# Ledger of designs, part 5: miniprotein binders against Putative pumilio homolog 16 (APUM16)

Target 1, 332 residues: Putative pumilio homolog 16 (APUM16), of Arabidopsis thaliana (Mouse-ear cress) (q9fie9)
Amino acid sequence: MANNNSFSMSTMFNTIQEILNEEPLTVPSPPSRGGYSLFHIRKAEMDIQRIFNFMTGSEDLKDDISVLDTGTLMWMASLMTSDCDYFMVITTNKNGSKTLQKLMGMSDDMDVFFFEAIMRLFIHVMTDKYASYVTIQGMRVFQQDKRELMYDQILRYACFLAGDQYGCIALNEIITDLDDPYYRDQLLDIVANNALLLSNDAYGNFVVQHVLKLRDSRCTRNIADKLCGYCVELSFKKYGSYIVERLLEAGDVPMATVVLDLLACKTEMLIRLARSEYGNFVVCKALELTNEILTADLFYGLVNRLMPYRHLLHRSPRSKIATILDSMSVPN

## First folded at step 3 (miniprotein)

Design c05 (from bA with R8E K15L E22D E41F D44Y R48L E51W)
Fold by ESMFold2-Fast, scan of step 3:
Structure c05 (fold): chain B 332 residues (1-332), chain A 85 residues (1-85)
Amino acid sequence: as target 1 above (332 residues)
Amino acid sequence: SPETILKEAQELIDLARELMEDARKLLHQGDTDKALELLRFAQYLLELAMWLAQELGDPDLIKEAERLIEEVKRLLDEAEKLRQE
């Protein structure tokens, strides 16, 4: 009911904007050392405002960045990563994310600031629309030791990221980019081991679909093993049906797993599936593939279960199943 | 690389188109809340695709993303009006 967590990225950004928009309070130089702290605070606020404006400006800053000396770049990197709020405001901004990505990889000394900030804020960065691409860039341009620590974090949070609306897209990009066979295989194993949970998740299903599109034989077989017994349930759902169709196309073993699930279900459920908006494509593909590769036991198993109900299947929108069954019928 | 960015932008556009088609069917069926969820996700994907297209400087991809962003905004407006009824 009540918003107990008033903190949000929008609220944080507004707070920073309020601070940056406040006029500096001018105070006469005090005789005590304590009086100088306000001047140091105001200078830091002005400096971060300049960095914020530079980083989030819509102009192409590639040439401007290339002319900055190492000291200026190190100072900027240090200041923008000195506070979690400063880093998040910059990295969650469309232009700030782009500009930061261009700064990354220019200097190993400067990269240590960005790496440490990313690691400190890993989940927050990875579940943001633009900030996640800063992490992806780090995985492409940082030194090997830093990249491996980032891969370890991805492995740790893979299932959480897969279930997040922004994290699932970032995770798919990382899966595509991973060249290291050790980390790639570990990540693919995590997706496969959680394939049932992810296939039924609003966002995780896109990770399973993405992995299947890679056509990695070991991972695809592992996914098929985990989805065994659930292929009919999944086939009634739009994205679940796409996963099942991918398994049917993925070779003899995944195809057999799907077809055996179809044959194991009750006749009423199989006919309901064949007549459903998405399941009809699964049943049709199962018939076509089992016939094409001449797996006669599986093909005739499906035909035998569907044939008594062929008249009902003719009434289904755009059904190719009825056409296949009619080609097997002797009576006109 | 530019090729990697292009592939990513195209995959985001393809997914957004599919979600928009699903949302149109859900609106026709009266499932307005689910349609809004899919349309908001599609809008996010298209905005991200636009950002990547702008980084590439690919005018055809920018044009396609702009067209789809306009389309998803129209669908969101339609869904919101149906929710209020």
Scores: ipSAE 0.202, ipTM 0.667, lowest interface PAE 4.1, mean pLDDT 81

Design c06 (from bA with R8I K15L E18R E22I E41L D44K R48I)
Fold by ESMFold2-Fast, scan of step 3:
Structure c06 (fold): chain B 332 residues (1-332), chain A 85 residues (1-85)
Amino acid sequence: as target 1 above (332 residues)
Amino acid sequence: SPETILKIAQELIDLARRLMEIARKLLHQGDTDKALELLRLAQKLLEIAMELAQELGDPDLIKEAERLIEEVKRLLDEAEKLRQE
């Protein structure tokens, strides 16, 4: 079958209207039947293709959508969601995703088709750059009953989505948008319970970082508890070091968890960390944040272990650790 | 609305019936490939109509959609057999 590129928007609109409002196909007198049959065959064969062209067409589609009646929109929604491949082709296309997002929320009856298709194709939709925004839009505009079922799917697949290049982005947006305390707390608990795995994942680390930026005390403490014993290992890594720095900034308990890991490690490892590209920022921050009257024992614990190696720390790139130690060497 | 769903379900069933009638004529004329395309489209329309009929809880529409789904499956089998010859 030859690919016929792009119908005009007016032609597409008229074709959809004709399908819904056309007279039933009747065979005229036997001699003239061929003409009517061929015309109706051509229209039927191209309906799905025309819907695709309409959905993936120009940015001006937004003006055409507003003039479609509810019956036409319902028929379009039912047909484009009738096949998994049709729905995915539309939703994974940049313009198709944008057009579908504009159609969502226009009619509760129409939204039933979009909801069912999203639920059937949930993982595929959520792990695509453009299609994931269709699901996010549904969570914003669908009725509460449908949104709650979508939240259940997010909870079910949260760890898988966190590990995906596009799923992690969508998951972070959903975490930010979730205002229901039950679903929000459950989602945060899933992230915290899997914090070690996610912090070491190429994409999951962004989810842990995002959750820590929310500054939810319970979740942050749970993350700290799960990362206890691993803070030194994480601090050698670029994104792991960012997570550990956020824990240091998150309050007394998370800070203490990190610092106790630093104090528990072997001196050779602590010095290597203090001289490393990313770990030096962690050790520096630990010193700065513990240099308070209530945490003086933690501060001096770190100072006493680092001070004998001050000369090596002076030779380390981008390190301020040596400057802090030097301030402790001058009697005033 | 239930009224809109009913209208769409009826229109989908009517369109599917027309496509199946055209497909039967095409099979008789030897245009098997075109008949298969129309029958696949009719099957998709009937599947949607069945979902809408079930949502409405309309027993007459459900029964009609079931009957047509069985009929389109038989026509698809006939058309595939003719294509292989």
Scores: ipSAE 0.000, ipTM 0.113, lowest interface PAE 19.6, mean pLDDT 77

Design c07 (from bA with K15Y E22F K34D E37L E41W D44L R48E)
Fold by ESMFold2-Fast, scan of step 3:
Structure c07 (fold): chain B 332 residues (1-332), chain A 85 residues (1-85)
Amino acid sequence: as target 1 above (332 residues)
Amino acid sequence: SPETILKRAQELIDYARELMEFARKLLHQGDTDDALLLLRWAQLLLEEAMELAQELGDPDLIKEAERLIEEVKRLLDEAEKLRQE
């Protein structure tokens, strides 16, 4: 829980009223000639603190925002984005991020300030749990030209973001929401081309799993192609086994890629996999799916390799493999 | 607009449920850190779904989101305790 708030509702109301009483700003102007006086510097510092308190306040600010005039909103947007550190402090705050998201899309002129700040701080914004949603909101509400430049940045940093604990979450939301087929296909191609590295990464594996759940036939086939020859190795690993199970579920071609890897490995390796902590789930799923979709050659290929070791598989904890093999035995 | 907001809120709730179910499997397997990551993600999605449900004024969605937010809080507390063991 948060500590006691440093301001009251009366203070918040007074802050909003003071902002509303400022001269409307149509176009933010740079300092005249020699720059700002000390008076103007101190006023700007006080205004920055007032904006921070307004943006990060714990109260529901939805109705308060509707009271602000266009000039006040433009002035706030200009000040919030004038300093990179100040913008980051607001965007990484839970309430600040939420309030900023509500301001975005209200005016194209305001959105220029937010867009430029996001683009300057792209990696920092995208790797924070709250600030990343500011970028996601921009991709929903900004004009097409700005959205395309943001998509270009996502493409540039996709692998880095996939490897980050918060970046992977944001990247998955962007992949789900991305309506532009050109940028979507390019992003999916980047994930597929890096599928082996990402599948072995602590966070990147979630991006590969998410993409597979989209059931995009082209991307899934490309991922299967990149993981071909590695399915057995991956199936021994916690994250890799989850991805291999997803490939088995993704249709005939990805399923065949996985099963053919299982059939190509040495019998000792296949039995070790079937008895392993994570690999037993992969072998079990391969048997169940090849049996259900009537791929008899693949099913019986697995059965023939595993059957001589059925009694050994019965001694493995939590294994359903032995039960499947038992159902194939003829009474007598 | 209300129809699209309803669809988005339901999509967020469904996705959060999927993440919570995956997190429960990870907790059962002792993969506590990964479960915490997925639960924090689910919490963020549910908070967004709640705001959309409140915007619609849909009492069933608000109640559903409230229930799931409380469930995620309990799972996060459970996972955090397991991490400290």
Scores: ipSAE 0.012, ipTM 0.447, lowest interface PAE 8.3, mean pLDDT 80

Design c08 (from bA with R8F E11L K15Y K25E D44L R48Y E51L)
Fold by ESMFold2-Fast, scan of step 3:
Structure c08 (fold): chain B 332 residues (1-332), chain A 85 residues (1-85)
Amino acid sequence: as target 1 above (332 residues)
Amino acid sequence: SPETILKFAQLLIDYARELMEEARELLHQGDTDKALELLREAQLLLEYAMLLAQELGDPDLIKEAERLIEEVKRLLDEAEKLRQE
């Protein structure tokens, strides 16, 4: 048993009780004169270590944390947030993050400690795999005054967060959970206004995809407007093609924007797209949806441009485009 | 329990004093921004300690918290003046 940070639930509760029940030392110096003794420093370091061990301990301990009294929880919150490094070590730990999430929302007084620590370390917390969930939890359970200040920070850093491997995940969860129409619309507008940049970004494309899944018609139309003229270029790319497919699925103006880009491009580029690894799914979907949604002019516009090249399109393995075109040539 | 609240209030006061002493050292070193962060944390801890002391009705604890709140306000004013320089 080499794990000094592994302890039973009984040991954890005994440690917390010992800290809480420890007799206060008589302070020889008046508080305004003496400052901290070496004893007080050592005790604080030991208490921080005990809290760290408790917070980052076994997954099995997490369900029992809710039975701790308010005084103990406030003590833990104040110690965990007493130093930026302590808070980050706890919140970037998988178990520590989960434990913090359970503690948040239990007391408004305790939440002030967590809120201030999150705000002080906002970018660092938001761009970490586990710490980002702590911020998401705060956005769900903190009182509205704190959530509004956090929303302001999200708006300020939205594009930066969208470009981060963990920030994009956190931003998507926050967008989904946002019930305030002002902040929601502001975030959606920031995503839409930067849709071209984000759609071409390694992580930002996931934010654009997520926003499109919300099926907010105004935002989807704004994204389509910003991507107008670029739909063919995006369709050659793996994630860009997913975004374009989402615009097609949205129907109405977004679908028309994509199809008009396809119709406006040179025939060579359209055929190259139809044969490409990702673009063939876009062209296929455009044909299927325009045929189904009674947009006959757009459907036949695509068919007429692709039909002369049907034999070339058959050279692409599993090409549904060629199959669709063949069905237009058959009754026999 | 009242005993648990008392121990917690004492811990808040102890950590506030530690933060205030560290902040004084940072001010001496010219690290005014870090000192301000620590002093803001100390002030928050002391405000909570005062609420708990009032809930307990402990006159000694209330008096101690009042002294430290006055002290942290003086340190915050000093740090703000140094930051503006």
Scores: ipSAE 0.000, ipTM 0.089, lowest interface PAE 21.8, mean pLDDT 77

Design c09 (from bA with R8W K15M E18D E22L E41F R48Y)
Fold by ESMFold2-Fast, scan of step 3:
Structure c09 (fold): chain B 332 residues (1-332), chain A 85 residues (1-85)
Amino acid sequence: as target 1 above (332 residues)
Amino acid sequence: SPETILKWAQELIDMARDLMELARKLLHQGDTDKALELLRFAQDLLEYAMELAQELGDPDLIKEAERLIEEVKRLLDEAEKLRQE
């Protein structure tokens, strides 16, 4: 059995991939010809199709939700969540997701059905463009006990969700919305603790960037600390260079972390970075931002190391570094 | 709440802008395939932001999302032409 303390990222990834690689979830097609042998079976099938049509239907039908009585809501919730395939087809449909979000929070008894379905299908829901917002709505409108169980699932899968194209969007919404300081701080700590991994990821870097934009001082400092020593390596990479540019913009402490990494590397590495496809933007931004601080020695540290090689930098396409260096040598 | 939906829409727009800025840098450097990947992601984000803006009935957000959708389509067309070369 898996031990939480010994659970590897590879094991988690394989388990999640097994869940996601299950056969596609679809609403079963009702018979298109012939009759049903039993009236009650036929009525149940018609009710499921009617609910599907209502949930995925036009805006006119959505206005009628507020007038539905508790009995009708309980009936609808029960049928929608009776089958994982029905629930997923409704939640992954643009209109179905929006209609579901409007139904949530209307009745605590009804919310039990939606909560249990979301928890059962958590990874599938959280990695879908429209269905993820059903979970986000649940975290806003369900009773505290259910919301805390959902927060626990977010914490459990946070790193995986950050690496998913839709999961990263949902995770960023949750980070923005979370007012509970315990769960918010835990989630921000997970992002910061995994900042190096996430900054190298195609989607995870957007989670790191979103957190930096929030200007949470504790989290920003933790991210800077975790990326310290790696800023040069990251700046050679597509996603890493973009996150390093964000750190430069995030305030004095994160900016200093980046610039000190640049100043600590060997001269050949710094010149190679300044001439590189992505690193030239990092070095240029470091020069521009340090120059804004009139008395900062960091600017002169960078200038002194780059100036002897300005002729090589002039031969690098699309670089502004040489222009900045030239401005230091013109008479004025 | 309308306030939460506004935050969601703005977050999607901000992420799309960041992706578009990175894609422009990649196009200038000749990395057309990666620029296309980022622009397609940005387009998905903007389309969802438009849906949220329309739900809010916020004319400024609708106009901003519309402008950016047009911009990402122009960048996608530019990138596809470069890819075919």
Scores: ipSAE 0.000, ipTM 0.305, lowest interface PAE 13.9, mean pLDDT 77

Design c10 (from bA with E11L K15I E18L E22K E41M D44F R48L)
Fold by ESMFold2-Fast, scan of step 3:
Structure c10 (fold): chain B 332 residues (1-332), chain A 85 residues (1-85)
Amino acid sequence: as target 1 above (332 residues)
Amino acid sequence: SPETILKRAQLLIDIARLLMEKARKLLHQGDTDKALELLRMAQFLLELAMELAQELGDPDLIKEAERLIEEVKRLLDEAEKLRQE
């Protein structure tokens, strides 16, 4: 089994989502505060509507944000973050997200409000198409102390985010941007430790692929170790085959891990893989990359097992493997 | 070249070590069949590494390969006994 039947990324995702979802999103309502008169409530309602219209309006209707005074900015930040539903409506709106990103980093005092709102709504923000960019911007422009607390949340929820349609995209951007060695290494370790689960997940596979593209030798070797024994099974699948191909390209040890799985499998399975829609690319790449002096034994091991079946490989939709084998039949 | 042969032998030993470590974890998890598969691969690689080490005449490499070959044989025996139970 490539995965535990009683536990899947999808099941984990749904369980965590249920635990964390205590507040349903609603159409924005004006917040009220105890102790305020009706006049103050009405004024706050008008101010909130003005802020909403400004934040979610088209670029053509916006003032130059840089000309707003500190008092106005602090007041806007305070009102926008005073209610979770209101903040979510703004951040999940395409224009609202873009406008909020422009406001972030302008003042450390103002950023406190945005930071606290993001931290309170972290999973909801990170799993939304537009709101996730607000968090990414915060990680780029906030002061180091706030960024580190945000990194801690990313580490806590990394696997959950990897399994989400938008969370995986945001996580990949964070992995690319993250230059702090401590947090980067911890995040890479979490991905590597969960590489088998993620490689078989509808969205998590994109995180594994992204991490392999970074060419971090330690992380890549850890991923290869976790996928050892599963490379043949993954190679029959579209995204699994992409991951295996990247391991083949990633250096001697990851390449050897993949090739050893191919050499260890039964001949019937190897031939089925070589003729399969995705697996043929894996076998072909394994042959191409092992055809070197250092890896000659691995190359000839594959050739010797495939050669008796070259006629079947010629009859496959893609005959590149057969072409390689034929070149070995005539000494030069 | 002797340098290329040395690097090949070292690579085979390193990969065998990784396979043996993974097999130990699988044995602890009760996946005996998968562990046996990895241990057989490790044994094959170590035997190849030994041949290369002997060709080079490198006493340290020969000693390392001998130690690992003995270790993988013990793990294979342990795994086979667990499978029969």
Scores: ipSAE 0.000, ipTM 0.189, lowest interface PAE 20.5, mean pLDDT 78

Design d01 (from h3h with Q10L D14Y R17F R24L)
Fold by ESMFold2-Fast, scan of step 3:
Structure d01 (fold): chain B 332 residues (1-332), chain A 85 residues (1-85)
Amino acid sequence: as target 1 above (332 residues)
Amino acid sequence: SPEEILKRALELIYKAFELMEEALKLLEQGDTEKALELLREAYDLLERAWELAKELGDPELIKEAERLIEEVKRLLDEAEKLRKE
């Protein structure tokens, strides 16, 4: 009836101290013929179960972590990273992940165990809802040499992570936090080089959108170059249209790339786009921005293509395009 | 499925970010009425995202949605003051 897996803070601390104070002398007379190894395996399984209960327990248990001595912390870190299944069970648990994040950065010697486990299980950790935050925390609190090795792994798996439901979230946080210009620029280059694939991906589009928000002019131009020829196709799609709108807002060169794609498509497709749920916002923004920055050739190119069909555009609930066209209209 | 709920919550959060960014530009340009319209839309999207985050039981997503809701409330108050001046 009582929760046998729950410990009070005092009970938890005493339980951990009891485990730590179990010296080899406390072990019963060693069994012969390999029985000793089975005894030690069984004891390790019981010890990890106690650690699991502590790590995954209630929020109240987390407040006293800083009170644990160095020996206790080193022993816990060693045991919970001794087996990949033990580490994954703890890190993929909501409370376990949170508790582990608090243990990280407390000791460089202890961080070696966590770092090695993360590196061994990198893809599994980075693509889990709770475990991914353990890796993010490591990148924030570990020593520089370990962080650089973690950056190398992020670069290696960046495109794969961008396509994962949890990996894309973690990758975006890493992009935001990453202060090292060498690794940041390499990561941005990987995103830009894969912009077409990612913009059409269920999760990767969020990474492209996040990168465009950084307003890095080189990366934005590289993204525009990779999406050149595809801006119309993307503009019919919900997230693709958001990406294209950001390119229009990102300066003269990305804007020109988008507008030239609009001008290169067939009139029938352009009118269909202008009347579509998402594409109308793209066409409207293209008209507004080309008029505002006095890019007359691009502005009038769009006006001339849309003007014969303004009556169809007026029938749309969103008639802002038609309003712009009406202001440019001259009676025959 | 939890996967679809997470995807929907993220979609709502990113759309709200876009509306907030556009609203800030409109406020800078003096178009307070249009900015208020977009901020109210962003608020609605974030409330929905917060509900989905609670359904998922994702504490980080809940915190992020709550943070953004408070940010939109601040921007709405600021925009309303500008409109009345």
Scores: ipSAE 0.000, ipTM 0.139, lowest interface PAE 22.0, mean pLDDT 78

Design d02 (from h3h with Q10Y D14W R17L R24E R40E E47L)
Fold by ESMFold2-Fast, scan of step 3:
Structure d02 (fold): chain B 332 residues (1-332), chain A 85 residues (1-85)
Amino acid sequence: as target 1 above (332 residues)
Amino acid sequence: SPEEILKRAYELIWKALELMEEAEKLLEQGDTEKALELLEEAYDLLLRAWELAKELGDPELIKEAERLIEEVKRLLDEAEKLRKE
């Protein structure tokens, strides 16, 4: 029914929180050992503790992984992915993530284990600083069938990931890398359809900003349409003002959407915006761009509403608005 | 790769924004010295992001980094005035 997206997001968030709380990460203690070499791992029956130490050890202290035979690599991949906690301990470790990324793409058979583990722990992996790079690597090196299943998961969780501190970074990387038109267009549509929610989010605003940088005309117009009526509200906010400034720069139609919102608001609100910490940059840019592009009706619409309050704008810090107004003669 | 440079730049920008937000809260609470420390760290992170953006040759990312650098400078100036007060 109505507000299906809001209801679905709440249900999804509760499910994800249950998943995140299900298995707390446990860090295995390294076993007592002298100097280690990869040949010791190959010759001895290795337990999960030795795999952990090998995977998370310093790159400067590791032997060349390419000397390990296929059977040893397959065994390691199988063992490290058999336990969700141990896979997460490895993938959330900076060195473990890097080592795992090097193992990925070496063998299609081995990649099955990594793919299945990533799919089982998708939200945990995607919302971690180092583990998210493992998923991104999989989308670069895995076979097409596996990559498409990973894209399906990205589409399913896109809004949640956009709202996460590390998920938003990973999502932006995926958006940049994604060249399949079907999945790219679907992902861009999800961002655009949720642009108001994301623009007001501490991390989601980065996703909106990133998508606007792509200069995808259809997506940018869809974002402008979703933010129509909210451009003034957003412009009072730090990151909201950045998004509105990007819409002003994005071409005639998005620019008009922003300027029409400015012209539709009450005069008291417009003057408050022009004098505000972030909104003054929006109003100034709107004046500069409408004048530059020769959109005279929009330019003079703004000038006519600001001009009676020019004396107040002269007292606003770091504003060019008063200077622009001083250079103009407004017809009565 | 260019993609790895882009990841590093965004990670630096995100970390700087987190520090800036925390610094703003500290300034509201009157903890000016800690706010200055966080803002100086944010400034260093943004300069590194700006260098990576230039290396990448991404004009949009360069512009974003420069905007944030000016914002950190503004916050540093405000914090410094509060410290002298």
Scores: ipSAE 0.000, ipTM 0.130, lowest interface PAE 22.9, mean pLDDT 77

Design d03 (from bA with E41L D44Y R48F E64L R67E E71W R74E E78M)
Fold by ESMFold2-Fast, scan of step 3:
Structure d03 (fold): chain B 332 residues (1-332), chain A 85 residues (1-85)
Amino acid sequence: as target 1 above (332 residues)
Amino acid sequence: SPETILKRAQELIDKARELMEEARKLLHQGDTDKALELLRLAQYLLEFAMELAQELGDPDLIKLAEELIEWVKELLDMAEKLRQE
């Protein structure tokens, strides 16, 4: 009975895969807590505590690690990665994640163990607050061959990660860190191609906003192109309105795309948008920026559509629009 | 930087709390229209703070922003009911 335009994670993921002309990917679910015996959980917790007590005997964990011989380090790496469930317990623990991050990059032989464990559990690691930083660290310190395989996994799962509470944060960190133009441009293209779906998502919108903050002209124009025709619809929505405001702030073609969408809609819809909870900020920003940037035709196009309803806009609780219109003597 | 994002999120939360408290006093005084203006501004600031809290990945800050967003919605509902009485 609910006619809600909300997207579930599964629905968004499948739709994104269809747009990319890819088969929908099955993401393995993390092991249920009910699937572990209490004995195994307690043993893992005790082993983790013993490892951390051993490593945290001083205030400087790096100094403690640096005095350990190769055999001890290899033993620790093997122990931490020996079982998928044990590895997940360690990586999802705040101190376990930090300790693992410090061990990474110390030896290529050890990094093989960490890399294989991360790749086996990639989605589970990437969608956890603490474990995701283990993967990020691997991309910073592993040898080039391992990093490229990890980048390939990021490209494969980018849309899924963008829709996840912790995955979107990790993805934004990777976008910021990624210096390789090939992988960076591919990742930016995936975000741009999926901009409409992501802009409507509770977490995906942060990825779109983050990418727009990079001020990459090609990517910003691609996002504007994909949102063309939808700017009015998006501006009525909480997350969509934030994206539309950022496109206006980008200027040039992106700003023009938004303003032309506003001018193309019916007058009734434009007035409703100007009086709406989120849309009033979009219309106000469009007026301010078109006036400041000397795009007179676009500015007066908006003024002419809004001016006949000036008195109605004066009764809107949050509108600066009426103030701007009052400064005009004659709309043209 | 993470420190800059944290400071911005905290400033937005502090300002939103100030506006919500002023609006609550205005509701008690019968100035419902002014209260609605302040509550809508507070809601806008809290939604930006939530975005920043999620970028930081700070669970305490996310929880605080979630709680305040729920509270501003309750105050908006109360104000709208008072307007119609």
Scores: ipSAE 0.000, ipTM 0.126, lowest interface PAE 21.1, mean pLDDT 76

